VH-VL binders against Prolyl 3-hydroxylase 1 (P3H1). Designs and how they scored, part 10

Target 1, 115 residues: Prolyl 3-hydroxylase 1 (P3H1), of Gallus gallus (Chicken) (q6jhu8r557to671)
Amino acid sequence: SHLVCRTAIDEKQEGRSDNSHEVHVDNCILNAEALVCVKEPPAYTFRDYSAILYLNGDFEGGAFYFTELDAKTQTAEVQPQCGRAVGFSSGSENPHGVKAVTKGQRCAIALWFTL

## First folded at step 22 (VH-VL)

Design Cv3 (from Cu1 with heavy chain Y32N)
Fold by ESMFold2, look of step 22:
Structure Cv3 (fold): chain C 115 residues (1-115), chain A 127 residues (1-127), chain B 110 residues (1-110)
Amino acid sequence: as target 1 above (115 residues)
Amino acid sequence: QVQLQQSGPRLVRPSQTLSLTCAISGDSVSSNKATWSWIRQSPSRGLEWLGRTYYRSKWYNDYAVSVKSRITVNPDTSRNQFTLQLNSVTPEDTALYYCARDHWYDFGSKPYYFDYWGQGTLVTVSS
Amino acid sequence: QSALTQPASVSGSPGQSITISCTGTSSDVGSYKYVNWYQQHPDKAPKVLLYEVSNRPSGVSSRFSGSKSGNTASLTISGLQAEDQADYHCSSYTSSNTWVFGGGTKLTVL
């Protein structure tokens, strides 16, 4: 589990120029051009289910979204709200990302489960 | 702030084992958000990734094909460091050796880039 | 011998745009999107310039841009400046879960 906080664009000066998460899969390494996801170390291959728990909702942007394997075609979006949880299987069925936070600060806990 | 501090001999004779150590401060060698690599550089061959060690529920290693039969990279959790051993060296192993961290995203399974590097150790293999 | 092919040197005048190529195979550059570029000044360790083909970390000038087509990645530097004189290295993650580097390109600003 991890606590992650993100602030509005251009306020973050380390680690990334954008404080969102680019599209990925939680238990394999996504190859969006070949439309496959490779389940091998150093990927976290032992993750079977994922969840995100939002700790606040007093921000704008930062939407959680799902894509097809191409990492571009958006299939669903979840608006963050305090206490909202998003649960999904960790595999290639659920490529996902997080859009930039446009106002305020987004904080969430990520959880991973092994069956 | 993460820092990587290298140590080890700068002169090694042919057929001996090259051994280098990379001490880590500001992070843990057993972090599941990183992999720990050795990279060398020579004027003729440029940068060359040699291998890595990392922890993902257990310890793993990956090695470049060119050195796979001669290389070992070991973690030392008690000293928070990792080592390079390269056996049976020849003058072609003369290079500037770096240790480096490959950072991985907190939420996802994907490589990133080498964000912290050691200071470099020029190792000469000479008779 | 380098796994990825870069030109040994390239030169340009201040204000000009230049492009450095990085050619690999379907097992590296043509596999994943994890292609990175590093800038290296003399006597210093490499520093990341671009990651995932075209993304700039914070503090990297927008004059640096990247692209990829097939097995070839490209770094473009626009508005060339004297401080851009350095060595440039590409790297790619491989289908065997390893990293490979190019041979490096020495950029001379005339």
Scores: ipSAE 0.656, ipTM 0.861, lowest interface PAE 1.2, mean pLDDT 88
Fold by ESMFold2 at other seeds, fold request of step 23:
Structure Cv3 (fold): chain C 115 residues (1-115), chain A 127 residues (1-127), chain B 110 residues (1-110)
Amino acid sequence: as target 1 above (115 residues)
Amino acid sequence: QVQLQQSGPRLVRPSQTLSLTCAISGDSVSSNKATWSWIRQSPSRGLEWLGRTYYRSKWYNDYAVSVKSRITVNPDTSRNQFTLQLNSVTPEDTALYYCARDHWYDFGSKPYYFDYWGQGTLVTVSS
Amino acid sequence: QSALTQPASVSGSPGQSITISCTGTSSDVGSYKYVNWYQQHPDKAPKVLLYEVSNRPSGVSSRFSGSKSGNTASLTISGLQAEDQADYHCSSYTSSNTWVFGGGTKLTVL
């Protein structure tokens, strides 16, 4: 498990469009141009399920979102909220990213499970 | 914060084995956030990635096809080091050798870049 | 795996913009987006300037920008300064889970 905090830079980035975490997959190496995800080391191939638990909600931005394999077509979005958890399978069915935090600081725990 | 310190002989005769060691401080050779590479540099070929060792629940190696039959990269967890062995060297193996940390994004499965490099070791292969 | 092609040298005057190309194949530059640029001053190890085509690590000037089209990546240095005189290397992660580098480009600031 990992505790991760992301914050807006010293100058607030209201309207920031760049992502805090670029779109990726947790257990394979995403090739968005070829629309494949390569499940080989050094990828973390042993991750079967992922979860994110948000520790606070006093920030803006930082939305968690899912995409198709193209890393562009957004399929779902989860707004962070203190105590909210997002659980998903770690494989190629769930490419995802995190949008920039535009005000304050987002803190979350990332968890990975092996079956 | 992270430092890579290289050591090993700087002159190697043809047909012998080139051996270099990279000592790691500020990180672990068994870190799941990294892979550990050897890269060499020559005026004629520029930078050339040779291979890596890394831990992902067990130890793995990947090697460049150009040297795959002659190279071994091994971790040494007790000394927090990793080594390069390049067999059957020729003058074409004369180069400045670097060890480097290949940083990986541990929240997802993707490489980043070589963020820490050793000081470099110029190895000359000649009789 | 294939060597990436860079021009051997480029030059520019202070304040100008210059662009360095890095051309590979569909198995490297045209495959993953894991294309990086490194700056290397004489007698120093390379230092990363850009990763994933266009991302800047902390502490890298916004004068450095990058792009990729097909099998070619580009590094652009705007507002050229004397300290930019160095060698520049591109690298790409390959579809075979290896890294490859370009031959390097010597930038001379006139």
Scores: ipSAE 0.641, ipTM 0.857, lowest interface PAE 1.2, mean pLDDT 88
Fold by ESMFold2, fold request of step 23:
Structure Cv3 (fold): chain C 115 residues (1-115), chain A 127 residues (1-127), chain B 110 residues (1-110)
Amino acid sequence: as target 1 above (115 residues)
Amino acid sequence: QVQLQQSGPRLVRPSQTLSLTCAISGDSVSSNKATWSWIRQSPSRGLEWLGRTYYRSKWYNDYAVSVKSRITVNPDTSRNQFTLQLNSVTPEDTALYYCARDHWYDFGSKPYYFDYWGQGTLVTVSS
Amino acid sequence: QSALTQPASVSGSPGQSITISCTGTSSDVGSYKYVNWYQQHPDKAPKVLLYEVSNRPSGVSSRFSGSKSGNTASLTISGLQAEDQADYHCSSYTSSNTWVFGGGTKLTVL
């Protein structure tokens, strides 16, 4: 489990379009060019389910989003909200990332579970 | 502050085993955020990744094809260090040897880069 | 013979831009996006400049940029400065879950 905070720091960085976390998969190494996710060490292959618990909501940006294996085609988006949780399987069906925080600070706890 | 301190002999005779140790402070050899590598450097080959050891629920190793028949990299959790053993050395194994931490992204499964390096040990293989 | 091919040397004058190439195969540079660049001054250990092709760690000048196309990655140094005189190494994660390095490029600032 990890506590994560991301912040928009100054005026010249307002309106960022870059991601806070680049698209990845939690239990395999994503190869977006080959459209495959390789579930081998040193990947965290033992993660079966993932969860994000949002600790605040007084920020802009920072949306959580899912993609196809190409790491480009967005399939779903979750807006953070204080007390909201997002749960998903850790495997190749759920590549995901976090968009830039454009104002304020986003804090969340990441959790992983092994069945 | 992570520090990697190398030790071991600087002169090794041909056909013997080259043995080096990398002592870790400020981190654990069993950290799930890292892998622990040996890299060597020579004028003719540049940097050459040799292999690594790491913990992901159990211990694993990966080795470069060029040395896999002769190399062993072992962790030592009680002393918080890891070692290189390279068997049957020849003068071609003369190089500056580094240990290095291969930083890994801990929210998803992906490598990053070598962020901490030992001081380097110039090992000469000569009779 | 290094796993990745870099030019042995490049040179440029202060203020110019230079580009260093790093060519591998579909099993390394052409595989994952995990391609890094390191700067090494004499008698020092390498220091990361870029990771994942184009990302700069905190404290690395925006004069350093990177790109990748097919099996070739490129490091560009804009606004060349005397302190940029160093060796530059590329590395790539491979489809076999190993790292490989290029042979290195010596940059001379004229």
Scores: ipSAE 0.645, ipTM 0.855, lowest interface PAE 1.2, mean pLDDT 88
Fold by ESMFold2 at other seeds, look of step 22:
Structure Cv3 (fold): chain C 115 residues (1-115), chain A 127 residues (1-127), chain B 110 residues (1-110)
Amino acid sequence: as target 1 above (115 residues)
Amino acid sequence: QVQLQQSGPRLVRPSQTLSLTCAISGDSVSSNKATWSWIRQSPSRGLEWLGRTYYRSKWYNDYAVSVKSRITVNPDTSRNQFTLQLNSVTPEDTALYYCARDHWYDFGSKPYYFDYWGQGTLVTVSS
Amino acid sequence: QSALTQPASVSGSPGQSITISCTGTSSDVGSYKYVNWYQQHPDKAPKVLLYEVSNRPSGVSSRFSGSKSGNTASLTISGLQAEDQADYHCSSYTSSNTWVFGGGTKLTVL
C-alpha cells in the first residue's frame, strides 16, 4: 500500500500545466502515440489489480479519470470522496490520471495486488 | 532530502578502466520508485546518458548502445551506493561525469525526469 | 554527435520570445511522450523545466512552454529575462528503454 497526499498551495499553482498524476498504466509503460502499453521493467509488470481508497473529501480538483490508450480521450471520472474506493485492473485497459488539486489537500491509499 | 555524493579518480590513463562511485543519502538504491543513472557532459557531445541500474523485484541494467560493450553499473545496497565502471577508455571519454536519480513517477509506472544530480566529477583521460 | 539535434545557439532581446528545437527519430522523440527540457546555468547541474513534452512542474514559470510534432520537440520561452541566459537540453526516452539527450543550446539574452 502507499499513502499519497497532494496539497494545493494556491500561489504555487499559478503557471503549472501538469496534473497531480499524468496519465499512465500501473503495470506497463504507455506509448500513447502507438496506442500500446509495453510491459517491461522498470514498470511494475507484476501488478494485476489496483485500488484507490480516498481518506478525505474536503478539497477541490484532484479528480481521478480514465482514458483510452491515447491518454487524452476521457472515458470515466471519479470525484474523490471520503471512504470512496476505486478498483480496476492494472493493465492496458485502464489508463488513468489524477487532475491537479486546486484547493485543500487530497489523501488516498493506493493498493496493488499480484495474483 | 535526497543527496548524491560522487567520488573517484579524476585522471585515468588511456586503455584503463574509469571507476566512479555515487553515494546516496535520503533515499535507497533499492527504491522501487527510482532508477540510478550515470550521465556525462563534454563540450563536443553535450549531455550523454550512459546507463542505469534499478531494482524491480530483481536488479536490472540498461546501457546506451555507444558504451554497452564497455560499461557496467552496479548497486551496492550495504553502502547505499552505485558505481560506474567504463573499460578501455580513450581521450574521447574525458568529460564531467554526473550520477543522477530518475524518479519514476506515478508509483514507478513511467519515466519522469532526473530530479537529483551528484556534484559532478571531471575525469581527464590522458597519459 | 548527440542523439538529438538542437541548434548550437539562439539569442533574443529581453521581452521577446524564442524557440529551441529538438529533433530526433521515430525511436525517441517520435516514440513515447517522455520528452523533457532542462535548463543549466554555468557550473550547475541541469534543472528540469518541462516533462512529457509540455508539462510544467511546480515552480516553473508559465513563460516556458513546449510542444511536439512528429520527431521534433520545441521549447518556447516568452518574455525573455536576463536570468534565462543558460544552456538548454532536451532529452527523450527511447523505444529501447534508454534515455538520449540533445547536444544543448546556448541561449544568449542580448
Scores: ipSAE 0.608, ipTM 0.866, lowest interface PAE 1.6, mean pLDDT 89
Fold by ESMFold2 at other seeds, fold request of step 23:
Structure Cv3 (fold): chain C 115 residues (1-115), chain A 127 residues (1-127), chain B 110 residues (1-110)
Amino acid sequence: as target 1 above (115 residues)
Amino acid sequence: QVQLQQSGPRLVRPSQTLSLTCAISGDSVSSNKATWSWIRQSPSRGLEWLGRTYYRSKWYNDYAVSVKSRITVNPDTSRNQFTLQLNSVTPEDTALYYCARDHWYDFGSKPYYFDYWGQGTLVTVSS
Amino acid sequence: QSALTQPASVSGSPGQSITISCTGTSSDVGSYKYVNWYQQHPDKAPKVLLYEVSNRPSGVSSRFSGSKSGNTASLTISGLQAEDQADYHCSSYTSSNTWVFGGGTKLTVL
């Protein structure tokens, strides 16, 4: 498990790439152009399930979202709330990203499970 | 603070083995968030990625096709370092050699970029 | 020869915008979107400017922007400053799980 926190940067609030997680898959390397996900090292091929546990909710932005394999077509969105958990399979069915935090700080614990 | 400190000989004779060491401070060579690469630079070819070692439940290597038959990159967890061994060198292997880290910041399965580099070691291959 | 093709040199005047190209194949630049740009000043190691085509790590000026079309990536530097005089290198992740680099471009600020 890992604790991660992201904070809005006042002087660079709009268009900040380091305030978000780009769309990825947890156990394979996504090729969004070819619509495939390559499950080989150095990818974390041993991850079967993922979870995120949110530690706070007093921020703006930072929504968690799922996409198709194209890394563009959003299929679902989860707004973080204190104590909310999001669980999903780690494979190619669940590409996901996190939108930029625009105010405050978002903190979460990431968890991965191997069956 | 992450620092990569290189060491090794600066002169190697043709047909011998080029060996370099990269000592890591501020991170672990066995980190599941990193891959550890050797990259060289020459005036005629620019930057050239040679290969990497990394830990993902076990140790792996990937090597550039151009050197695959001659290269070995090994971790040393007890000394927190990794090494380059390039066999059967020729004058075309003369270059400035760097070690570098690709750190996977958000734990997603994707490569990022080389964020920390060693100081560089100029290796000359000649008689 | 380098795996990715860059112009050997480019030049521009202060305040001008310039663009540096990086051309590969469908197995590298045209494959994954893991295409990066590095700036290198004399006697220094390269420093990342852009990753994943267009993303800036923290501390990199918004004057640096990137794009990709087909097998070609581009770095654009707007509002040229004297400090931008340096070598610029592109890199791409390949379909074989390796990295490749361009030959480098020397930027002269006139």
Scores: ipSAE 0.657, ipTM 0.872, lowest interface PAE 1.2, mean pLDDT 89

Design Cv3 (from Cu1 with heavy chain Y32N)
Fold by ESMFold2, fold request of step 23:
Structure Cv3 (fold): chain C 115 residues (1-115), chain A 127 residues (1-127), chain B 110 residues (1-110)
Amino acid sequence: as target 1 above (115 residues)
Amino acid sequence: QVQLQQSGPRLVRPSQTLSLTCAISGDSVSSNKATWSWIRQSPSRGLEWLGRTYYRSKWYNDYAVSVKSRITVNPDTSRNQFTLQLNSVTPEDTALYYCARDHWYDFGSKPYYFDYWGQGTLVTVSS
Amino acid sequence: QSALTQPASVSGSPGQSITISCTGTSSDVGSYKYVNWYQQHPDKAPKVLLYEVSNRPSGVSSRFSGSKSGNTASLTISGLQAEDQADYHCSSYTSSNTWVFGGGTKLTVL
């Protein structure tokens, strides 16, 4: 499991990214051009299920979103809230990313499970 | 803070084995957040990725096709280092050799970039 | 002989914009989006400028931008400054789970 925090970047900072985490899959390497996810090392092929537990909600931005394999077509979005958890299969069914935090700091615990 | 310190001989005769060592401080060679590569640089070919070693529940290697028959990259967990062995060298193997860390985003399965590099070792293969 | 093709050299005057190309194949630049650019000053190791085509790590100027179309990636440097004089290398992750690099481009600021 990992504790992760992401914070908003001041307006003066150069090169700000608009996504906190670019779209990826947890157990395979996403090839969005070929619409395939390659489940081979160095990918974390042993992850079967993923979970995100949000530790706070006093921030803006930072939405968790799912996409199709194209890494572009958004299919769902989860608003972070203190104590909310998001659970999903780690495979190619669930490409996902996290939008930039625009104010405050988003903190969450990431968990991975092997069946 | 991660540092990569290279060591090894700078002159190797043709047909011998080129051997280099990369000592890691500030990280572990067995980290599941990284892969550990050897990359060389020459005026004629620019940068050339040679191969890597990494731990993902077990040890793996990947090698460039151009050197696959001659290369071995091994971890040494007790010394927190990894090595390059390139067999049967020729003058075409003369280059500046780097070790480097490819940081993998451990929240998801994707490569990133080489964020830490060794100081470089110019190895000359000559009679 | 390099896996990815870059121009050997480019030049520009301070304040101008320049673009460096990196051409590969459908098994590398045209495959994954994991295409990176590195800057290398003399006697120094390369330093990442861009990753995943267009993303800037912290501390990299917004004057550096990137794009990709088909099998070709591009690095654009706007507002050239003297300190931009360096070698520039592209890299791509391949469909065979390896990295490949371009031959490098020497940028001269006139």
Scores: ipSAE 0.669, ipTM 0.871, lowest interface PAE 1.2, mean pLDDT 89

